# VH-VL binders against Vitellogenin-1 (vit-1): the designs that were tried, part 3

Target 1, 170 residues: Vitellogenin-1 (vit-1), of Caenorhabditis elegans (p55155r1310to1479)
Amino acid sequence: SVCKVQKNQIRTFDDVLYNTPLTTCYSLIAKDCSEEPTFAVLSKKTEKNSEEMIIKVIRGEQEIVAQLQNEEIRVKVDGKKILSEDYSAHQIERLGESDIVIELPEGEVRFDGYTIKTQLPSYSRKNQLCGLCGNNDDESTNEFYTSDNTETKDIEEFHRSYLLKNEECE
Short names: E, the ipSAE of ESMFold2; O, the ipSAE of OpenDDE; V2, 0.75 times the mean of E and O plus 0.25 times the DockQ between their complexes.

## First folded at step 1 (VH-VL)

Design c09 (framework fv_cosibelimab)
Fold by ESMFold2-Fast, scan of step 1:
Structure c09 (fold): chain C 170 residues (1-170), chain A 123 residues (1-123), chain B 112 residues (1-112)
Amino acid sequence: as target 1 above (170 residues)
Amino acid sequence: EVQLVQSGAEVKKPGSSVKVSCKASGDTFSSYAISWVRQAPGQGLEWMGVIIPTFGTANYAQKFQGRVTITADESTSTAYMELSSLRSEDTAVYYCARHYDYVWGSYRPFDYWGQGTLVTVSS
Amino acid sequence: NFMLTQPHSVSESPGKTVTISCTRSSGSIASNYVQWYQQRPGSAPTTVIYEDNQRPSGVPDRFSGSIDSSSNSASLTISGLKTEDEADYYCQSYDNSKTHVVFGGGTKLTVL
């Protein structure tokens, strides 16, 4: 299953497409919401009304941040900038000048500055996932589950529940 | 200013449960991991578990798994730690403390601690 | 997972230097950041070193941290020892996740 974030739209793991612009504050895109979380994917816009994004991947003890800089992807691991020659040591692969793949425990995140693709095996993490990419339960619905596991049909409420609180973004 | 304020001291009987609260100020609650750490009289710091309120999930130390439940209520900016099946060995000061900062992607040590809650388990 | 082992106590005279070790039982000490906390009786701990060797504002430069991969240990060093440094000191790291916390057993520093 694949979740895609692009152009103010999200296509969930269950293939539901909806419109929700990201903000300049991080939103939780996808996370292992089991009792022992293994990863989280967060993203925000570089600027209001921009389609360019910054991605943050939390994987075990590592925090990986990637964004475009001078038309190339730049990567930080735990706050430290790393060079492309060091990417493989951190389970990151560069597929092109502006395209990287970050390995997850079960799956991967592909990012080019404008598109985020999170790919998980179809059998993996079903009903354990949360975030804007949905719960990967193999059922399409116009209903979403907020961060407190409450069902809603209000996309704004859904997104707000996964937005990290930040006074500057309110 | 960031501040963690805990509920008052408790005296409990063996076999009962205790629920301690930790209220965060300054609209920073959802952005950080909040851990519970206890300290028995004259003993060291013992980590019990953590919750990241914005993600709604918790992780626990093996020793406390099955007896401890950590929850968060974002509407009141309050984290809770409930410990069941109390024993005399659970007599300790219980602290809440925040650390990992998800907003800035910055590791933060335990820089903000609650004042501590003394829980006494006696018959 | 792993344990962090500290000496139970250390003692030294004012003006001298003390070093407190924190040894990781499995995996590399360098794999995860190490923090150090100071705790005086009746108070919550305060951070004296974070991210291996960083010092918070307000902490004297007499406090320093280091990592030694050969002994698989982190160390807290306090130079120019003062009576107000008398406290319990704890090291802390993370096990396979920034949300899984490990504390050392603590070291009682006595200034004689």
Scores: ipSAE 0.000, ipTM 0.476, lowest interface PAE 13.9, mean pLDDT 82

Design c10 (framework fv_cosibelimab; at its last look DockQ between E and O 0.69; V2 from the best seeds 0.00; counts 0 for: pae O 6.4 > 2)
Fold by ESMFold2, look of step 2:
Structure c10 (fold): chain C 170 residues (1-170), chain A 119 residues (1-119), chain B 112 residues (1-112)
Amino acid sequence: as target 1 above (170 residues)
Amino acid sequence: EVQLVQSGAEVKKPGSSVKVSCKASGGTFSSYAISWVRQAPGQGLEWMGVIIPIFGKANYAQKFQGRVTITADESTSTAYMELSSLRSEDTAVYYCARGPSYRTTFDYWGQGTLVTVSS
Amino acid sequence: NFMLTQPHSVSESPGKTVTISCTRSSGSIASNFVQWYQQRPGSAPTTVIYEDYQRPSGVPDRFSGSIDSSSNSASLTISGLKTEDEADYYCQSYDSSNHYWVFGGGTKLTVL
């Protein structure tokens, strides 16, 4: 099961494709919504008219933030900039020229500044996931559940429920 | 600009409970850690516990386990700390403080809430 | 778990330099980052040093932090002392073994 975020589109864990405009506010991409959450993946645009994103991964007690800067992916772990030779100590791998892979407890997140791929095992956390990537229930018709687990056919209501607005973003 | 605004001072009787609020503005409330720290009159700072609102689960210092409940409401960007079975030694200023994760520095502090426990 | 020990008070004249120590009782001071907070009377703490040496935006470069592994201590140094620096100062570090933030006992800085 893979969820892909690219170019203001999301292909969900349940293989549903829709347009979801990301903003300069963080949106919840995917989260373990079980009683003992282990990860969350969030993303925002670097600026309004860009396809470039910033990713934030909360993994256990750690925060990992990454973005492309000057054609190089720059990573912070718990607010500290980490150089590529230290990535493996933080379960981060450089894959190819411009990709990183951030390990999750059961899966991984691949990121290159423009595309986020969240990969989980097929059996993992069925119906215990939430966010813009859906709940991984193998049903395409009921993909749109808001953050309070209410079904909607209104994609803008769905998106707004996972938008983490504040006074400094739009 | 990030601000943490706490609820007003409280006077409580021994054996009762108090619930202090901490409203965040600026920044992304749901993904940051909110800690509670208290300071008895003339004393130092004492860490009580922490929550990351998006996970909804709090961790507590052992001293307060069983008496403190820390919660968060993402829709209002507000964290809460409730301390029960109050004793006179619980008289203190209670602060909320924010950081990127459970193990990072506190980068912003609330103004503090005086809780007085008197007979 | 470990303790962080600070002198109870320190005094110095305006324009001079003061150093406040923070000694860790067990385990290495270098195992976890050290932060320093300033607390003026009647006010909430504010961060003046984080991650051993770093200054937040708006903190003057006359504030500096250091780590001394030989004495197992951290230090906050304030040069060019101003009357507005009169405050309580707390060091802080994380206890990874007990999942607990440890504060030093605090140091009252008096500007003479």
Scores: ipSAE 0.076, ipTM 0.644, lowest interface PAE 6.0, mean pLDDT 85
Fold by ESMFold2-Fast, scan of step 1:
Structure c10 (fold): chain C 170 residues (1-170), chain A 119 residues (1-119), chain B 112 residues (1-112)
Amino acid sequence: as target 1 above (170 residues)
Amino acid sequence: EVQLVQSGAEVKKPGSSVKVSCKASGGTFSSYAISWVRQAPGQGLEWMGVIIPIFGKANYAQKFQGRVTITADESTSTAYMELSSLRSEDTAVYYCARGPSYRTTFDYWGQGTLVTVSS
Amino acid sequence: NFMLTQPHSVSESPGKTVTISCTRSSGSIASNFVQWYQQRPGSAPTTVIYEDYQRPSGVPDRFSGSIDSSSNSASLTISGLKTEDEADYYCQSYDSSNHYWVFGGGTKLTVL
């Protein structure tokens, strides 16, 4: 199972499709919401009217930021730009000129500047996984849990709960 | 304009705890790393620990492990540093500082909070 | 674990150039970014150089950073010294093996 973020739409791990445009502020896409988090995936638009995204992956104590620059993926690890020959040292694989895979503790994130695909194993309990990609529990009926762990049918409330507040958001 | 505003000066007795706050305004909070750095009178800068609020896990310098707790409240854009079992050598100005990640430069600093530990 | 060693103090006349070194005791200075912070008495530090060579907006081009792998050191160079440059200067780098920040001991710059 895979969560896909593309063209202002999200298909969750449990195969629910919904429309929600990202903003120029980071939104929490997927996170290990256990008491000792191991990863988080965040994304934002490069510009209000763009479908182009920036991805931020926090993995342990390491931060990876990737975005397109001149039609090529630019990858920064902890603020330092790395060249493709260094990708494997950071558990990052280049699939093409603008397509990368970032390894997670359990799973991976694939990114090309316009599409985010997060692949994780199924989790069997609530609150182990949170974010706009849902809880990955193989039960579609309980997918819209807000950041305070309350169930909602309101997509705008759901997205707003995972939007990192910033007075400069567009 | 990004600002980090810290709570006011504290005078504490040995063996007590102190909790200093750092409120962020004018920019992003949840995805940035908030570090705590102290400076004893006439001494240099000493890093204590860091949290990225959205991630929720704090990391601490070994010297402070077990005595320091760093937390964040995303709803109020406020980070906290609590130091327990205070000793006279904990007398220092405590700063919060922001960086884009755990390992990147500090781009903004709070004004500092003087904590005096005295009987 | 490594230490960053700075001279305790440096002095120079107005209009001249001064260089402050920051030497890493083990591991390569180039393996992690080096930042430089300026702290005037009674004030919080402010960044003058980040990521080895970069200047924040508003920092004059008189401030520059460099890395010297042969001496395993970073340097902050301030040209055209002004009295307003009097401050303590701290270098900083990350210890990726132990996951913490290391600060240099600080250098007091006096403009005579």
Scores: ipSAE 0.242, ipTM 0.759, lowest interface PAE 4.0, mean pLDDT 87
Fold by OpenDDE, look of step 2:
Structure c10 (fold): chain C 170 residues (1-170), chain A 119 residues (1-119), chain B 112 residues (1-112)
Amino acid sequence: as target 1 above (170 residues)
Amino acid sequence: EVQLVQSGAEVKKPGSSVKVSCKASGGTFSSYAISWVRQAPGQGLEWMGVIIPIFGKANYAQKFQGRVTITADESTSTAYMELSSLRSEDTAVYYCARGPSYRTTFDYWGQGTLVTVSS
Amino acid sequence: NFMLTQPHSVSESPGKTVTISCTRSSGSIASNFVQWYQQRPGSAPTTVIYEDYQRPSGVPDRFSGSIDSSSNSASLTISGLKTEDEADYYCQSYDSSNHYWVFGGGTKLTVL
């Protein structure tokens, strides 16, 4: 199952496509909402009118932040800048010149500065996920559950429930 | 401006429990680590545990395992530290502190909460 | 696991420079970031240095942090010492072996 975030659109794990512009505040893209959480993927725009994104991946006890700078992906692990030659030590892989892959306990997150792909094995965390990518329950008619696990038909309400607002972002 | 505001001073009897709150404002809550650190009178800083609210999982120092519980309420941007089976040695100022992750920095501190344990 | 050792106290006159050391007992001091916290009497700690040498906004450039791998220690240097710098200073680092935050014992800085 793959969730794709690109150009203010999201295709959920259950292959539902919808429009949801990200903001300069982090939104929860995908999260392990099981009793034993293993990962969370967050993202925000670098600038209000840009399609460039910053991703934050919480993997166990690690925080991985990646963003595009000078046409290259920069990666920080727990706030420390990680050079490309050290990616493997952090279960990060560089694909070509513009893409990185961050390994998850199950699956991976692929990022090129403009597109986020969260890929999970077909058996992984069925009906146990939350966030803008949906619950991954193999049901395409049932995608919009807010952070409190309430179903909604309002996409804006859906997004707001996963938006992490602060005074420093819109 | 990020602020951490803690609950007020507590006076407790030995054997009882105390629950201290730490409300965050001015920044994001869920993706940052909230640690609890205490300081006995005239002593140094001692780390107790940490939680990242979005995960809801806390790690504890071994010294406090089984006696401390750290929780977080994302809806109110509030973290909690509950310490049970209180003893006189638990008399201390308890601080919450925020950091970017489990492993990096305490960039903001609460004002501290005095917990006094006495018969 | 490791411990961080600081001198119990240091003292210096206003305008002078003082250095507080923080020695790691095992493992490389550079393996994890070192932070420094200032605690004035009766107040909560505040961060003066993070990630070995970074200063938070509002912290004057009189405060600087450094790492010395040869001695396996971190140092907090305060130049142009002021009366307001009188405080307890704590170094801190993360222990990846047991997932603990480790504090030094603290150093009392007295401005003479």
Scores: ipSAE 0.024, ipTM 0.604, lowest interface PAE 6.4, mean pLDDT 91
ESMFold2 (binder alone), look of step 2: mean pLDDT 90; pTM 0.911

Design c12 (framework fv_cosibelimab)
Fold by ESMFold2-Fast, scan of step 1:
Structure c12 (fold): chain C 170 residues (1-170), chain A 123 residues (1-123), chain B 112 residues (1-112)
Amino acid sequence: as target 1 above (170 residues)
Amino acid sequence: EVQLVQSGAEVKKPGSSVKVSCKASGGTFSDYAISWVRQAPGQGLEWMGVIIPVFGTANYAQKFQGRVTITADESTSTAYMELSSLRSEDTAVYYCARAEDYYDTSGYRFDYWGQGTLVTVSS
Amino acid sequence: NFMLTQPHSVSESPGKTVTISCTRSSGSIASNYVQWYQQRPGSAPTTVIYEDNQRPSGVPDRFSGSIDSSSNSASLTISGLKTEDEADYYCQSYDSSDYYVVFGGGTKLTVL
């Protein structure tokens, strides 16, 4: 199953397409919402009217942040910038100057600064996933589950429930 | 420059098998999904299946399950489609087509197509 | 699986605009991207529209795509028709529930 975030649109793991522009605050794209979370994927825009994104992947206790700088992907691990020669040591693969793959426990995230693709097996984390990518439960519907597990058909309410408050996005 | 080059035309008898090749040049082979699509004379396009080399997985249209096998050899950048138990209604032009992005379940955009291989099944 | 239904043929004069529809039989047309391919006699198909409404490099801007959820259909619109636009056109989408690529039956465009 694949979830794609691109051009102010999200295609969920259950293949529902909807429009929701990201903001300069992080939004939770996909997360293992079980009792022992193993990963989370978050993203935000670099600027209000840009389609360029910053991605944050939390994998266990490790925080990976990637974004474009001078048309090239730059990566930080736990706040420290790393060189491309060190990517493999952190289970990150470089596919090109501006294209990387970050390994998840079961799956991966591909990012090029403008598109986020999160791929999980269809059986993976069924009904234990949360975030804007949906819960991967094989149910296509106009109803979504917010961060407090309440059903809604209001996309703006759905997105707001996964928007992280941060001083930097003021 | 990306190009998909297919093997030449084949004439086969009913009950036999045919194996068509599709060699990719100019691109990163393993990053892309390769589908096989056929077209019977005067008919439309019919999807047969896909191989995703990086995952080693293949998916087939239900109509062809059990008769079709799609494989890939990354070392030679070549995909193969083998169709067994041939019938006269399998007479068609067989195309390989590359999906621009193998992670995209949104429609498998085919950005490059092979030239086609005519397979004729006759007694 | 769902089916994609296109008109078998359409015709229009040079310089005019033509629209080819592609209707999905079950499930929402908007739930999966739609691509459009052009096929001239004796040739392999080539992409004219991808991801509902995007044009590949080299495809003129007189080609456009759209989605209409109310009729559950996608449309390919060609304005300023030229004789070289004469071809078969196929829409294509993906059935994510069955992991199956679906093609429309094709539309023969004649430019008279």
Scores: ipSAE 0.000, ipTM 0.463, lowest interface PAE 16.2, mean pLDDT 82

Design c13 (framework fv_cosibelimab)
Fold by ESMFold2-Fast, scan of step 1:
Structure c13 (fold): chain C 170 residues (1-170), chain A 122 residues (1-122), chain B 112 residues (1-112)
Amino acid sequence: as target 1 above (170 residues)
Amino acid sequence: EVQLVQSGAEVKKPGSSVKVSCKASGGTFSSYVISWVRQAPGQGLEWMGVIIPLFGTPNYAQKFQGRVTITADESTSTAYMELSSLRSEDTAVYYCARSQEYSSTWPHFDYWGQGTLVTVSS
Amino acid sequence: NFMLTQPHSVSESPGKTVTISCTRSSGSIASNYVQWYQQRPGSAPTTVIYDDNQRPSGVPDRFSGSIDSSSNSASLTISGLKTEDEADYYCQSYDSRNHPVVFGGGTKLTVL
């Protein structure tokens, strides 16, 4: 199961496609919403009218942020800028000049500055995932559960429930 | 518009514990990181630890490991800092401070609480 | 595992320019972003510079930040000094997982 975020579109883990532009505030893309969360994936636009994204991955007690700078992927771990030679120590792999893979407890996130691909096993976390990528429950008709676990048919309401807004959000 | 409002001043005995609260208003509580920073009289700023309210995950400065506990209650938009085994050297103003995400993992502290004076005396 | 070292005090006349340094003891100053905070007596700190050289809304152009890799230091520069600029100034950066936030010792700025 793969969730893809790009060009103001999201393809959920259960293969539902929908349009929802990200903002300059972080949106929760996918999270382990069990009682003991193990990871979360968040993303935001670099600028209001850009398709370029910044990704934040929280994995246990570690925070990883990645974005493009001068056409190269740049990575920070817990606030520290790291060089590609240090990536393997943090379970991060560079696949190309601007393409990285970040390991999750079960699965991975691939990022190139414009596309986020999150791969998770559908059977291992049935109904315990939340976020814009859906609940990964192998049912395509009920992807739109808000952050308070209420089903909605309004995509704007769905996205708003996972938007971590601040006062300068755009 | 954002405000961080802290609990009032405390006078504590050596060996006791103190719990300071920091209530956030404005913006989504879980979209921010809350740090605790103290300042002894006439001294500089000293970072104690941080919590990411979205996950309830704290991280502490090594100096305070084993004595400090930072928690968050998302339902009340309140972060807490509890410091145990108090000694006279813990007399300080304790601040909560918020960090927003921009382009880096740890953006600047954009809002600070008003501070809570904790005095440890026998 | 590093320290940020600032001068304890700096002094300059009104209208002149002052520079406050912040030197990192190990690792590159450019490895992590540097912030600068202003604190007046009895008040909480406020941000004057973030991400090395960015100004928050409302902070005048007189405040600027820079990084100098050759001296392994960050600098806060205040031009056109005014008496209202008298305050303690703290630099701040990030360390490792165990100490994510590190503050400099602070610099007392006097405008005479």
Scores: ipSAE 0.006, ipTM 0.541, lowest interface PAE 10.3, mean pLDDT 83

Design f01 (framework fv_fiztasovimab)
Fold by ESMFold2-Fast, scan of step 1:
Formats: structure tokens, C-alpha cells, sequence
Structure f01 (fold): chain C 170 residues (1-170), chain A 122 residues (1-122), chain B 110 residues (1-110)
């Protein structure tokens, strides 16, 4: 199952397509919402009207951030910039010249500075996922579950429930 | 409220090693980078570098070969050493709390120590 | 080393608006947030503006920041005598992998 985020548009794990105005605040894209979370994927825009994205991946206690800097993809692990020669030591791979792949416990996140693809195996955590990518329950419905587990058809309410507002964002 | 207290040797001879320490009171030591900034007499601010509670550092490339930073998490203290000092190292040295996210777009100093005057004189 | 260029001085009379420019490059201001610090005589710098245009608690609305391309500016409206200070812009520089400050601007209230 694949969830794709780009250009204010999200295609969920269950293949539902919707539009939402992503912001400069982090949004929770996908997370293991079980009692023992193993990962979370967050994303934000670099600027209000930009298509350029920043991703944050949390794996256990490790935090990975990736974005474009001067048209080149760059990675931080726990706040420290790493060189591409060190990527494999952190289960990160460069594909060709512009893409990176960050390994998850049961899947991967692919990122090129504009598009985020989160891929999970088909057996992976059905109905235990949360976030803007949906719950991966094999039900292709226009109904979504907010962060407080309330079903809604209001995309703005859905997005707002997964938006992490702070003083650094619009 | 968080307060930074700093101390260290104020008078040095050329070729000696500068050593300064900064202690954090009233707040958490983890979750921040702890930095050093200096200001020569009558001049502007120059960033020296930063260290987090795990000992991870970033330093000004112009100073990298002479700068060593360390942390003592049991005392909530961090320290700066600058080796092979010259008259150009004469400055007021400030420690500061660097507030950051893992994103490249966020890093700034929101709490500053009062400064330590360092004079390098033959 | 300082990489961001500011005018060395700016002046005004009480009540006027003063603007301080800060010029950088694509590796610093062009790619990263801008910050402004105020340094009163004999004191440590104080954070005045963060993330281009945000004010910390306790900073008056008279202070505002903006960023366009590789340049930023700090505006002080309703200038007061207590605003006499040195002002520094700052940003992360991707080429240096470090934080850089501007050359500083001394604001004088005439």
C-alpha cells in the first residue's frame, strides 16, 4: 500500500484522493497508532505557497529530517547533518541523483523534496494506522477518522486534527 | 526562568588555551543546542559553535581546528576550549541556548549568558 | 566571519519609522529563516524577531521583520529613545554549515 503527498494533494493507503492546503506547520502524515508506536511520518511546506516539502520521520527514538537546501537534498539525523556516504549507516539510501529512501520497520518513505511516498506491506497494521494517509483498512471510503477517532467527511476538520501548530509556523 | 551563568580565565598569553564554562539553571538541558558567540571590542557578533546533550557539535569552519566543546549532563554544564590563542581571540564570549527543530529553517538563541571578557596579551 | 551586510548606522527622531536592511545570499537568507537581535549598550544580545517576522513575548508591536529573496529588513515604528542600540540580523548558512550574523547597525535616536 502506498500513500502519496504532493501539491496539496493526498492519495491515501486505501486509494482515496483528496485535496488539502498543507501549511508551514507539521502535519502528521502516517503513524503507527498502536499502543507501542514504531514510526511516524510528518511533513510541512517550506513556505506557504511553495510545493517544496520538508519531511520528518521518527523511528523509535531516532528523528530524521530531509529537505532541499540550494536544490540539493540534505538529511539530518537527531539534529545533525549527515553526508550521503553515511546514509547507509542510518538505513537511508540514495536512489539515482535526487531521491532518498528512508527505511521503516515495516516499509519505507521515498522523498525527492516535493513528493512523499510512504509504502507499507499489504499485511501491515490494518486499522492501527492514523494520520492524513488514512488507516489502511482496505475500505475505499470518503469518510476519515480524526486524531480523536471521530469519523468525518469534512476535509478541513480531518486535516486540522493532525496539524501541529506552534510559534514557528503560519 | 532559565538562566545561564558563565565563567573562565579572563587573561591569556598568545599560544595558550582559552577555557570557558556555562551552567544552565531553571530548565531542561536536553532538547536544545548550547552555543558560544563572541564579540571583539567595538565589533560585531561571531558564532563559534554549538553542542547538544549527546555531545553532537557544529562549529564555525574558520575556527573548527582550534575549537573543542564538551558537555557534562550530570551538572547541566557545557564548555568551550580554543587552542593556540592570538590577540584576534580577544573578545567578550557569550554562551546561549539554541532553540531548534530538526528542520533547517529553525535555529535561534533565545537565552543568553551575561558574557565573559577574555583578553589575549603578550 | 560575518556574511550578512547591514548599514553601519541608522537614525531618526522620536515617533519616526526606521528600517534596517540585511543582505545575504541564496545559501543563507535565501534558504533559511532570518532572526534579529537587539544589543543595548553593555549588555548581552536579546532576541527581538524570530523566523522572519515573529515576536517573542514582551517585544512591542513597534518591531516587525520581513524577508524577500536574499534580503531581510527590520522596521522600528514609533521610534523611542530606549531603542538606541545595536541591531544584528542572523541566519543559518548552508555553505558554511554554520550560523552567521550581520555586520550590525547602530540605531541613534536624535
Amino acid sequence: as target 1 above (170 residues)
Amino acid sequence: QVQLQQWGAGLLKPSETLSLTCAVYGGSFSGYYWGWIRQPPGKGLEWIGEINHRGSTNSNPSLKSRVTMSVDTSKNQFSLKVSSVTAADTAVYFCARGKYSSSWYVYYMDVWGKGTTVTVSS
Amino acid sequence: QSVLTQPPSASGTPGQRVSISCSGSSSNIGSNYVYWYQQLPGTAPKLLIFSNNQRPSGVPDRFSGSKSGTSASLAISGLRSEDEADYYCAAWDDSLSGYVFGTGTKVTVL
Scores: ipSAE 0.000, ipTM 0.489, lowest interface PAE 14.0, mean pLDDT 83

Design f02 (framework fv_fiztasovimab)
Fold by ESMFold2-Fast, scan of step 1:
Structure f02 (fold): chain C 170 residues (1-170), chain A 123 residues (1-123), chain B 110 residues (1-110)
Amino acid sequence: as target 1 above (170 residues)
Amino acid sequence: QVQLQQWGAGLLKPSETLSLTCAVYGGSFSDYYWGWIRQPPGKGLEWIGEISHSGSTNSNPSLKSRVTMSVDTSKNQFSLKVSSVTAADTAVYFCARGRITMVKGVPYYMDVWGKGTTVTVSS
Amino acid sequence: QSVLTQPPSASGTPGQRVSISCSGSSSNIGNNYVYWYQQLPGTAPKLLIFRNNQRPSGVPDRFSGSKSGTSASLAISGLRSEDEADYYCAAWDDSLSGYVFGTGTKVTVL
């Protein structure tokens, strides 16, 4: 399954579509919420009224941040800018000037500065995945579990539970 | 590549305000949290608090009423103030870069540390 | 104050294995990742282990971490004289909403 994030709209791994305005604070999009987490995908808007996003991918020891700069995707690994010739050494593939794929332990994230597509195996179990993309368990009724693993019908509460609260948000 | 340079007053009298600054070189400022840790002579490490590049703070509850942190994004600097100091505030103060783990909330760990600033409070 | 308990000292001879324990509670180690920091004499602490058992780039595989319940352990195999240092465990504490350190262990190479 694929989860897509763009234009303040999210299509979850279980194919549920909903609207939620992202902020200038990082929101947890998808994460391995098992006892031994292997990755997390976060995103935020570059500014309040922008559709342009910044993505942060955490996998193992590495923190990868990507965003558009002068209509070209720029990548930092552990806070250091890397050139496109070094992308493959970090399991990152460039598909164009503004389009990259970041490899996950089981899956990948594709990003172009405006759209995030996270692809993971469909055999993920309930409560193994968390975040705004849902739990990828092939049961659409389970998509709105908050970060403390309680079900909600309130999208604002759902989003707020995955918002990094140590930053000023717009 | 990332290096933290810290400075501030080394000698203080009781009741004064401690002021320390940390500057970040060779790396991104906006993608991390920035923290302060102290170590009294012959004792262990104590976490003081953290601040994001946007100015959001979180600090040790035992110190929260006396601690103020700030950032200057134009200079890639962050600062710590501790008011009403006493002899118990005598310590080496370290600044550090915090990375978010996002495992169970927003806890973080420190992967790059400044060299430390010795602060002595004496009457 | 630190809420994680470590033995005050540990010692070994070159080539031996030394283990350092770190004991906490359900609100810190029991529910969060454990980190280990090495502090060589006169220097700032250095991250040695993160997320219970992972090593940063540049840390030798002689250092390993583990976690079980509310306790954690750092193992140093093939002990060398340059490993003589203070070692601190650390974890987030949900009850304090803050980062807490262990009491520290001085490792002496005999």
Scores: ipSAE 0.006, ipTM 0.545, lowest interface PAE 10.6, mean pLDDT 83

